VHH binders against Esterase OVCA2 (ovca2). Designs and how they scored, part 23

Target 1, 230 residues: Esterase OVCA2 (ovca2), of Xenopus tropicalis (Western clawed frog) (Silurana tropicalis) (a4ii73)
Amino acid sequence: MAATETPGAAQKRVLRVLALHGYRQNERSFWERTGALRKRLRGRADLITFSAPLLVPDPDAEPGAGDPDSLQDESRGWWFSNPEQNSFDAMEESKTCSGLEAPLDTVAKAFSELGPFDGILGFSQGAALVAIICALKQQGDPRFHFDFAILVAGFKSLSTDHAKHYQQPITVPSLHVIGETDRVISAAMSQELVSHFENPVILMHSGGHYVPACAPQKKVYWEFLDKFLT
Key: E = the ipSAE of ESMFold2; O = the ipSAE of OpenDDE; V2 = 0.75 times the mean of E and O plus 0.25 times the DockQ between their complexes.

## First folded at step 15 (VHH; framework vhh_7nfr_2)

Design p3 (from s13 with D31S; at its last look DockQ between E and O 0.29; V2 from the best seeds 0.45)
Fold by OpenDDE, look of step 15:
Structure p3 (fold): chain B 230 residues (1-230), chain A 123 residues (1-123)
Amino acid sequence: as target 1 above (230 residues)
Amino acid sequence: QVQLQESGGGLVQPGGSLRLSCAASGFTFSSYYMSWVRQAPGEGREWVSYISSSGSYTYYADSVKGRFTIARDNVKNTLYLLMDSLKSDDTAVYYCAKDRTTIRVYGSTYDYWGQGTQVTVSS
């Protein structure tokens, strides 16, 4: 009686997603903010969070986290719309934006040191940067290799220096998550960004400026991500 | 091969001072954040201090803030910990630790540790 070796349950591939935080966040705070999403994506996708390169002045920042793995809870940003004030406003038109070099280099290092990644996720300012990275990728930038992008509360950067990245339609498969009552990044702003993508998936939610992960959103996330698990 | 070698530990009286050194080799020292971590007898590892790759940013545990100073010399590939106003509670093995990545990542742990140097604060 030949013991029929039960075909080993094919270990379901888990997607790896590099996750970019919003303005005044960091790797830890964004990890916490994505807790609900991470829970919903368990077994399908893992999020890797890392810190933007720029320190945002925060007078309330308490020095010294006692956790060996936790650096001081510093507010971080990807770029400044006002370099003189070291500040960022998504609504601020800037002629002189801090260069994309630092944020792009940081992301590139993440890809290099922590990759490979299947996808990239951004929130708010991070989402705006993800859009730019998508544009660079499709132009053949060798630093960025991924198959899909998730943009939560995304917007088009109003920096004149960034305008060139929106000249061509972005063809990277994308999921855009938009809050209908978002007061930080309006739905209109996010929709404007969406218009620059080809064949975008759009997830609208009734909430504000956060990463939604309720049951209805979960379904959309799963449907989107499942395309890349095959 | 990555190597971290601590030195400078010893016996000191309360209120005394010590200077620890960590000699680094086998990696681009100037690209990585570095930390001091200590372990007291019977206790877990405790983070002490953290310094950025360039040395521009330093961080301290509350327990050592104002007493300890972390520094680095990227030309000499050496990490330092200046310890002033030492207390009995500072008695521990002190380790030099290398961050795994050149960027700040959640859950990023140290990939290399030194052998440690014993610091004993006793009257």
Scores: ipSAE 0.552, ipTM 0.803, lowest interface PAE 0.6, mean pLDDT 91
Fold by ESMFold2, look of step 15:
Structure p3 (fold): chain B 230 residues (1-230), chain A 123 residues (1-123)
Amino acid sequence: as target 1 above (230 residues)
Amino acid sequence: QVQLQESGGGLVQPGGSLRLSCAASGFTFSSYYMSWVRQAPGEGREWVSYISSSGSYTYYADSVKGRFTIARDNVKNTLYLLMDSLKSDDTAVYYCAKDRTTIRVYGSTYDYWGQGTQVTVSS
């Protein structure tokens, strides 16, 4: 569903939340994958999805094999844990990875060009970046202004270059959403990230690697977001 | 200062072809995703296609997929739409549209488009 949101006749404040997709997603696929959540948040928050800067190679794509006249979706990522192969694995320890300047510049452009935002949300690799952005914000980075973070299937980056961002507790109010059967980002990995936040709100669900929005979860989202409505 | 000027519209028979152009100035063309949007008589605007800032990726509405081709020339600052196998429900004013932002955002808004070019497919 392609929608231009026009808040006509709106008289109540609705939170604006910048949404960072996971590895190999893009702004359109993340919009589609958050459809159930967006419906549950109607009247409370609007999600704004955008694409990460790095093109992720499709290992099955053949040069010139696609029809140039057909619709093509692009897979995007925030950084590579193996820059030589242009690939990412959350469990891969790496001392040399792609830097964060490009992804941080892209997020900064979203704040500058589409802001202000009340909060930020990330899924998987996007959530890992959100945690780093929270650390930068509390250190006074002027590019990032928001009041809360939602981290779905988040994890602590194992890149040596990123370790500096986890040295101090993160005090940004946070909701962490963790799937008990997540086979991509294990619950243990997400709990490791949680340990770096002060006073986190935790939503555990029995499902896997996705953004949950079923009836039992919606009240946790609502109660968290309502703290930031006036 | 931003200017978008569409051209290449006209009258064409069903099954025919037409090539639209859009000359862009007043902004860094190569930094923006660009779109074609159309408006049939008495209807709202309908997104037709968009193209990435480099031109490497293209996206089409289902109604035109396989028949239309979007392209760009970042040296000449020009956007194109090649329309093949035209049919009567393709009759519309076609607009070249610039995204408001340099990053790709779902449901993005446009801050500029031109006066459009009329495409009429007679039967």
Scores: ipSAE 0.459, ipTM 0.775, lowest interface PAE 1.1, mean pLDDT 85
ESMFold2 (binder alone), look of step 15: mean pLDDT 81; pTM 0.819

Design p4 (from s10 with Q104K; at its last look DockQ between E and O 0.37; V2 from the best seeds 0.46)
Fold by ESMFold2, look of step 15:
Structure p4 (fold): chain B 230 residues (1-230), chain A 123 residues (1-123)
Amino acid sequence: as target 1 above (230 residues)
Amino acid sequence: QVQLQESGGGLVQPGGSLRLSCAASGFTFSDYYMSWVRQAPGEGREWVSYISSSGSYTYYADSVKGRFTIARDNVKNTLYLLMDSLKSDDTAVYYCAKDRTTIKVYGSTYDYWGQGTQVTVSS
């Protein structure tokens, strides 16, 4: 060979991000709801969506009314703040809730069966669980290995059983996405959660309760994610 | 060792019915979502239907909605596909497929397939 050319590197690296949906969503509906974000992250990160373990009953549904040809996706949740009604409300302060063992086991299975993951993302109730997982990882929980978290419309759980997870500052690199007009998870609720993280990156948007991906937001996502491309 | 064995295929006239079965062994059947996938001659594989691990929720491709019914028996470790109102477009080899994971993941990969059973709808 007259000249040495460096062979092309192995295929471009794309971050793998495990994505936790909100209350009453599932893996399919969350895939659809993150479509705009996934398009903006093409080439940088892939989202992997999966379903939470708890079926959320529809209190108005008629027993046995299911369509045998149904295309409906089942509604799922990570935990219930009201175990008597199998329901969740982020603003409900409760001494009782369903435990976290089932949701944490489900996330652990995602890591073991689908991993490795570079990061974790959560929306609404899913983001609240992501914050707890960050605390567990920081305390040495061997089930959870990742380098960053993205918390969309996140909040601090009001369950007293969950309070122990907020006792130490969380040093996992984090991006917090907060809607200024969010009527489900107020900006104040999200800012309270942010106060438990060290050096958080904050993306404020003028919208409500959704995963934003308009052109102005994509630069913040890109800048954050680029820190982890090695 | 995971084994999936389909049966119940055959030749049928348009408008007819068939019931496919898939006997499963070598894994905890009741922990997994299960799927039917079909492949027409010269075509790629097409997802037909899947069913939740408990059997409480079912999902269908638009092309078969209203005509096909997926079911499972977690005591017998058997997956079923009841096919009604068959059309010539339904002619294919039908495969029973196991998800690689125990959790429900969008776009998940199947790790085991049966040998398939031929369904032929006369033209």
Scores: ipSAE 0.495, ipTM 0.792, lowest interface PAE 1.1, mean pLDDT 86
Fold by OpenDDE, look of step 15:
Structure p4 (fold): chain B 230 residues (1-230), chain A 123 residues (1-123)
Amino acid sequence: as target 1 above (230 residues)
Amino acid sequence: QVQLQESGGGLVQPGGSLRLSCAASGFTFSDYYMSWVRQAPGEGREWVSYISSSGSYTYYADSVKGRFTIARDNVKNTLYLLMDSLKSDDTAVYYCAKDRTTIKVYGSTYDYWGQGTQVTVSS
């Protein structure tokens, strides 16, 4: 009687997603903010969070966080719309390019040191950067290899230096998550960004400026991500 | 091969000072955050301090803040810990630790440790 070896349950592939935080966040704070999403994505996708390169002045930041794995609760940013003040406003038109070089290099290092990644996720300022990275990727930038992008509270950068990245339609498969009552990044701003993507999936939620992960959103996340698990 | 070698530990009286050194090799030292971690007898490892790649940013545990100073010399590939106003509670093996990545990643932790150097604060 030949013991029929039960075909080993094919270990379901878990997608790896590099996650870019918003302005004044960091690898830890964004990890915490994505807790609900991470829970919903368990077994399908893992998020990896890392810190942006720029320190945002925070007078309330206490030096000496006890976690060896976390930079002290330092507020981080990807770029400044006002380099003189070391500040960022998504509504501020900037003529002076705080160079994309630092943020892009940081992301590139993440890809290099922590990759490979199947996808990239951004929140707020991080989402704006993800859009630019998508544009660069499709133009053949060898630093960035991924199959899909998730943009939460995304917007088009108003920096003149960034305008070139929106000249061509972005073809990277994308999921855009938009809050209907978002007061930081309006739905209109996010929709503008969406218009630059080809065949975007759009997830609207009734909430504000956060990463939603309720049951209805979960379904959309799963449907989107399942396309890349096959 | 990555190597970290601590030195400078010893016996000191309360209120005394020590200077620890960590000689690094086998990697681009200037690209990585570096940390000091200590382990007291019977206790787990406790983070003490870390310093950014360039040395521009330093952070300390509350227990050592104001007493310890972390520094680095990227030309000499050496990490330092200046310990002033030492207390009995500072008695531990002190380890030099290398961050796993050149960027700060949640949960990245350390990929290499030194053998440690014993610091004993006793009257």
Scores: ipSAE 0.496, ipTM 0.786, lowest interface PAE 0.8, mean pLDDT 91
ESMFold2 (binder alone), look of step 15: mean pLDDT 82; pTM 0.831

Design p5 (from d1 with S53W; at its last look DockQ between E and O 0.35; V2 from the best seeds 0.00; counts 0 for: pae E 2.3 > 2, grease 25 > 24.2)
Fold by OpenDDE, look of step 15:
Structure p5 (fold): chain B 230 residues (1-230), chain A 123 residues (1-123)
Amino acid sequence: as target 1 above (230 residues)
Amino acid sequence: QVQLQESGGGLVQPGGSLRLSCAASGFTFSDYYMSWVRQAPGEGREWVSRISWSGSYTYYADSVKGRFTIARDNVKNTLYLLMDSLKSDDTAVYYCAKDRTTIQVYGSTYDYWGQGTQVTVSS
């Protein structure tokens, strides 16, 4: 009686997602903030968090002491809306911005050194950058290879220098997560960004400015991500 | 090929000082965070100190904070560890370690290590 070797459960492919933090966050803080989401995505997607290139002045920031894994890194930002003050405000209209070169290069390095990635996730300022990256990818930028984007508390950058990235509809498959009571990035701001995407999936939640990962949200995340596991 | 070569270890008395050096080659030294890691006999590897690309930011384990100083010379492709007020518990092989990535990533690991240099603190 030949023991029919039960076909080994096809090791379910885990998606790799590059995750971009918000303003004044870093790779560690954002890792912590996405703990609930990471737990919900276990076995489906892994988030990789990394730090933005710009240091945000924090007078109270003590250099983190400890293991590289425990290093309290400085507050980071992707770009400044006010380069003179080294500050960012999502509501600030700026003619001059610190530019996208540094943040894009950093993201490109992430793709190159840590890739391949199946998707990209952004939170707040990171989500705004993800939208731009989606546009660049669509335009044929060879630095960015991914299949989907998740934009949490996303918004359209008000920098005049960034306006060109919103001229064409973005066709990258996208999930937009919007907080109804978000006081930092209003639902309206996020909806404005959504309008620039083709066939976006929208996840509304009743909460504020954070990455939601409750049971209802989990379902939407799973449904969205499952499209890319096949 | 990436190479890291530690030097400067030796025997010192408690309260003494040592300066360790790590000569780096085979990669763009200034593009990577660098760390010192030590391993005492019978123990696992312990992180000691880390330094940013330009040296603007330095980090220390609590056990060495205030006593050790990490520095780098990107022109010479050299990492340094100044060790003051040495204690018997500082006895270990000290390794120079290169960060795997040029970016700050959570859970970053080292991809290259030197052969290490022995530091012995004994009366």
Scores: ipSAE 0.629, ipTM 0.837, lowest interface PAE 0.6, mean pLDDT 92
Fold by ESMFold2, look of step 15:
Structure p5 (fold): chain B 230 residues (1-230), chain A 123 residues (1-123)
Amino acid sequence: as target 1 above (230 residues)
Amino acid sequence: QVQLQESGGGLVQPGGSLRLSCAASGFTFSDYYMSWVRQAPGEGREWVSRISWSGSYTYYADSVKGRFTIARDNVKNTLYLLMDSLKSDDTAVYYCAKDRTTIQVYGSTYDYWGQGTQVTVSS
């Protein structure tokens, strides 16, 4: 692993964007899955990926000790919608869930230890958490300072414990990226979340559940991000 | 003042074993992921192994999987590398490395290394 950063004295200002992965991902897998987007954003924004705090158990794993090479031991989530099984399903309506203390603390540590960040990006469960963070920032939470949010395949949490975060319109500038054929987070679910944001920018793409970065999408990302370059 | 002090290196025959230790001070050891990194003569530094704050999760480079075991003792603030089935291409200076951050971030960099301990595998 590299011990030093590349010198950047001859470069234009590049936005720094904290990136929150989806359920059962981690910092490594999200880095890999955002490769195409990171290439399209080169020179405009850098993504910084990090892992959610909760380990997601594999219900089909062998009882006993885990395998050190198993990627399921590295699978992470921001919260569980079913605390009894330590699992999450975005379509699950539940009266119980894990709290937000651990995931919010982890994001706050990213801001304090790796910041400052110009923006925040989330994918799937990560995008749902980004929306909640936007609400907290708007309420004056001093841990979270950023100028914009990008919510890819975002949704409104169906956990009763999270409902309080959607009570006021969110004015943080936002780009919402919605897949027309997304079978994990339907376009309707993402559009419900959009309804809680003021003046959202919307990027619809014909694909499913992923972070899109093909040529038509890059201009939307660029135009959105360029508004925050000074 | 952050201090990392490696020990336990030496000359070992192929197939032998060594246990490296790294005594840590000057920071809250149990808050950080820790790594072993090595540097062979004329080579860049190569990541070897990494361990989570609690020690529950361990990670290994492909070149050492199944032969090396990383461990930590958060009471004694000590990081370990048990090296088994050593072979000549394991010859290197081994460094204990502290992550810059308390969270797991991709492409993390280290902010402190020890002075290193020499491991030589030769008959």
Scores: ipSAE 0.318, ipTM 0.693, lowest interface PAE 2.3, mean pLDDT 85
ESMFold2 (binder alone), look of step 15: mean pLDDT 81; pTM 0.819

Design p6 (from s13 with S56R; at its last look DockQ between E and O 0.40; V2 from the best seeds 0.48)
Fold by ESMFold2, look of step 15:
Structure p6 (fold): chain B 230 residues (1-230), chain A 123 residues (1-123)
Amino acid sequence: as target 1 above (230 residues)
Amino acid sequence: QVQLQESGGGLVQPGGSLRLSCAASGFTFSDYYMSWVRQAPGEGREWVSYISSSGRYTYYADSVKGRFTIARDNVKNTLYLLMDSLKSDDTAVYYCAKDRTTIRVYGSTYDYWGQGTQVTVSS
């Protein structure tokens, strides 16, 4: 124990960050797509990826036609904006959606079974859910305990059922990562979400719809994360 | 108390087949992901396969893909590994392992292991 208390020689702890994937991804594909970020965060933060609860239909899939010995990767989503067709479109305004019971229960299980976590990260649909989780945490939801959020290509859900979550400013420390050429979640959509956070940190990058991790971006991630280290 | 008991190992010729079983007790088997892991003499443990709680989704190491099949029976609380086209490289002690989580997470999070069953592939 004395080596961990010695200035300049102690092994510092590594932040644990629960990571929520985008629409049509899963725990494995998100692990692979965050490889560059995980490399840049080595020694500072570990990402823990897990799958959303809803199966997203593969329009090319034919039941029973696949090789029974093959790897079966399934596309997953956190909610559907069109529950009748089991589909999601970030630009779709809807009166009904699949609801948040299943995705929130899944995230709560991650906290209870794999926690504690220092922070939470989301990409695209996952980032939209992270914003809602931040609002729930701020309202006293005991399932969610963390110190910061990272929202990559985030947006404000247009589902009517979700509108209540945006009524109060969110004070959770946040880093918002926005692609200037993102054609799936426009910078304007992400900036609308940012307007609901108090004192947000914003990382703009010249790219599109992905999790950026090149050398210029790593400084912003590092400076943000270092605020939460011992 | 959680208990995992493997069986079905033995001596087999190259190209042969075996079916391993793992009887599970002391937890709600149908809630958890389950894995097979093997350890060859003088080697570290090597992950072989996992199966989702419902049995719907399976994943295999490249070294066994197409030759091994993982399955489960949630009524009998039993995990299976059907091993076909066995090679000498498959010689190892095979363990079943319980994941600690009820959700699908990337990476190994085992909290309980069986005693193992020996598989030997030689002529």
Scores: ipSAE 0.451, ipTM 0.767, lowest interface PAE 1.2, mean pLDDT 85
Fold by OpenDDE, look of step 15:
Structure p6 (fold): chain B 230 residues (1-230), chain A 123 residues (1-123)
Amino acid sequence: as target 1 above (230 residues)
Amino acid sequence: QVQLQESGGGLVQPGGSLRLSCAASGFTFSDYYMSWVRQAPGEGREWVSYISSSGRYTYYADSVKGRFTIARDNVKNTLYLLMDSLKSDDTAVYYCAKDRTTIRVYGSTYDYWGQGTQVTVSS
């Protein structure tokens, strides 16, 4: 009686997602902030968090004593809306921006060194950058290869230099997560960004400026991500 | 091929000083964060110090803070560790370690290590 070797449970493919943090965050802080989400996505998607290139001045920030993984103390940003002050405000209309070169290069390095990735996730300023990256990818930028984008508390950059990235509809499959009571990035701001995407999935939650991962949100995340596991 | 070669270790008395060097080759040294890691006999590897690519930012374990200074010369492709006020507990093999990535990534690990240099602090 030949023991029919039960076909080994096909190791479910885990999606790899590059995750971009918000303004004044870093790879560690954002890792922590996405703890709930990571838990919910276990077995489906892994988030990889990395730091933006710009240091945000924090007068109180002592250089963190600790191992490279404990560098809790550095606030990072992707770009400045006010380069003179080294500051960023999502509501600030700026004619001059610190540019996208540094943040895009950093993301490109992430793709190159840590890839391949199946998707990209952004939070707040990181989400705004993800939208731009989606546009660039669509335009044929060879630095960025991914299949989907998740934009949490996303918004359209008000920089005049960034306006060109919103001229064409973005066709990258996208999930937009919007907080109804978000006081940092209003639902209206996020919805404005959504309007630039084709066939976006929208997840509204009743909360504020954070990455939600409760049971209702989990379902939407799973439904969205499952499309890319096949 | 990536190569890291430590030097400068030796026997010193408590309270003494040493300067360790790590010669790097086979990669763009200036693009990577670098670390010193030590391993005492019978113990696991312990992170000692970390320095940014540019050398502008330095980080230290609490056990060595205020006593050790990490530095780098990107022209010479060399990492340094100045060790002052040495204690018996500092006795270990000290390793130079290269970060795997040029960017700061959570959970980033080292992809290359030197052979290490022995530091012995004994009266």
Scores: ipSAE 0.547, ipTM 0.818, lowest interface PAE 0.6, mean pLDDT 91
ESMFold2 (binder alone), look of step 15: mean pLDDT 82; pTM 0.834

## First folded at step 16 (VHH; framework vhh_7nfr_2)

Design q1 (from s13 with Y32R; at its last look DockQ between E and O 0.69; V2 from the best seeds 0.56)
Fold by OpenDDE, look of step 16:
Structure q1 (fold): chain B 230 residues (1-230), chain A 123 residues (1-123)
Amino acid sequence: as target 1 above (230 residues)
Amino acid sequence: QVQLQESGGGLVQPGGSLRLSCAASGFTFSDRYMSWVRQAPGEGREWVSYISSSGSYTYYADSVKGRFTIARDNVKNTLYLLMDSLKSDDTAVYYCAKDRTTIRVYGSTYDYWGQGTQVTVSS
């Protein structure tokens, strides 16, 4: 009686997704904020979170009062719309933007040191950067290799220096997650970004400025990601 | 080859102080986050403290907060841990650990560890 070796359950490939946080967040805070999503994506995709290169000053931090002991969660940003003030506003039109060199280099290092990745995810400012990265990838930038992008609360950067990245339609497969009541990044702003992508999947939710992961959203995430698991 | 060598451990009384050092070589020390990790007898490894590449940012476990100070000298390629107000519960082997990546990543693992230095706090 030949023991039919039960074909070893093909270890279901888990997608690796590099995740870019929003303005004034960091690798830890964004990890926490994506907890619900991570739970929903368990067994399908793993999120890897890392910190942006720029430190955002705490406006309330008294000079010198840095309690060395205060685990004050470092606020990080990808770029500043106002380099003089070390601040960012998605609504601020800026002629002088802190260059994309630092944020792109940081992301490139993430790809190099932590890759390979199947996809990239961004939230808010991180989503705006992801859109630019998609454009660069499409243009043949060798630093960025991935198959899909997820843009949560995305928007088109208003920096004049970034305008060149929106001149051609972006063909990277993309999922755009948009909050209908988002007061930070309006649905209109996100929809504007969507218009620059070819064949985008759009997920609308009734909520505000966060990464949604309820049952209805879960289905859309799964359907989108399953295209890349085959 | 990456090398991490801890020193400065010893026997101290409760309330005493120690200064640990970790000499680093074989990599660009100044571009790496560094950590101290300790292991008490019969226990798992516990993270103690974390310092950024520039030294501008430091983090501590709650168990050592206010008592321990992590520092680094990037010119000397040396990591330090100043330990004040030592308690019996601080008894452990202390390890210097190198971050795997040059960027700050959640859940990043250490790719290299020193041999460790023994700290014993006893009356």
Scores: ipSAE 0.535, ipTM 0.824, lowest interface PAE 0.6, mean pLDDT 91
Fold by ESMFold2, look of step 16:
Structure q1 (fold): chain B 230 residues (1-230), chain A 123 residues (1-123)
Amino acid sequence: as target 1 above (230 residues)
Amino acid sequence: QVQLQESGGGLVQPGGSLRLSCAASGFTFSDRYMSWVRQAPGEGREWVSYISSSGSYTYYADSVKGRFTIARDNVKNTLYLLMDSLKSDDTAVYYCAKDRTTIRVYGSTYDYWGQGTQVTVSS
């Protein structure tokens, strides 16, 4: 996908990017977690965050204590790798998971109700779903129309039900953002996903599991996004 | 056409309570997220609370959390806001608002508002 170089790109139009959050996040928490990136993308792209359909049960290990209104910050997920426990682990191989009908329908509603979108962005579990959506779009799925994908801390799903989505190279223009010290999604896991994309742009950063927005990184985001401004 | 009619506002002293109602018609009420939004004099509109289409999930702005309760009755097609422990800075016109979308999105996606009902908190 070719972008026109424009001296005043912010004056003509701003790209709209649908943003898929990670496991145990929601539309508000992802908006907050992408704040630095959104500021760096002012004039180039707007992120639209929305919630995944599955409620993740109250975790024993997470420090969510102290908020008596638990319904206000509900944790959401796109699918479960362990449907008996309603939980997800990126390293867990599963023959059966909660399925993709609900998450794909939710993303499709975002396209139909809030579109058009120029691109799609995902973080962690959301990035894994973005990769699957890219494969579906490439195969002609009428629900998904966009020109590029940004995959932050992405990985290849280990669910056997998802394996079919990785059978062909994905030609959707892509930017892959990989943390060198990420202990949730290792760089090796993200590089494996990258291997399924043609001509990927790769942004490595020294940090862990988050959406980076430091000064050197913003240049990579800008150069990638500017290719789609027309 | 979509119609939203708020009622239940009035004058109340600090610490008092009010219940706002919003009668909805012209759309399938049970399929939509609904919100309360308020506008204080000289200010822009401030989101207050939303409720999912089934009523199972609610969310509140930090400024009203713990004091306000949003509710809906999908049989009567009515949205409610129960306001307790009212403060002077709760003084505003309160609007009910219909979401355009069927999914939860950060930011405003409202396509219809009511006429509003005035809430005044003064001693």
Scores: ipSAE 0.496, ipTM 0.788, lowest interface PAE 0.9, mean pLDDT 85
ESMFold2 (binder alone), look of step 16: mean pLDDT 80; pTM 0.807

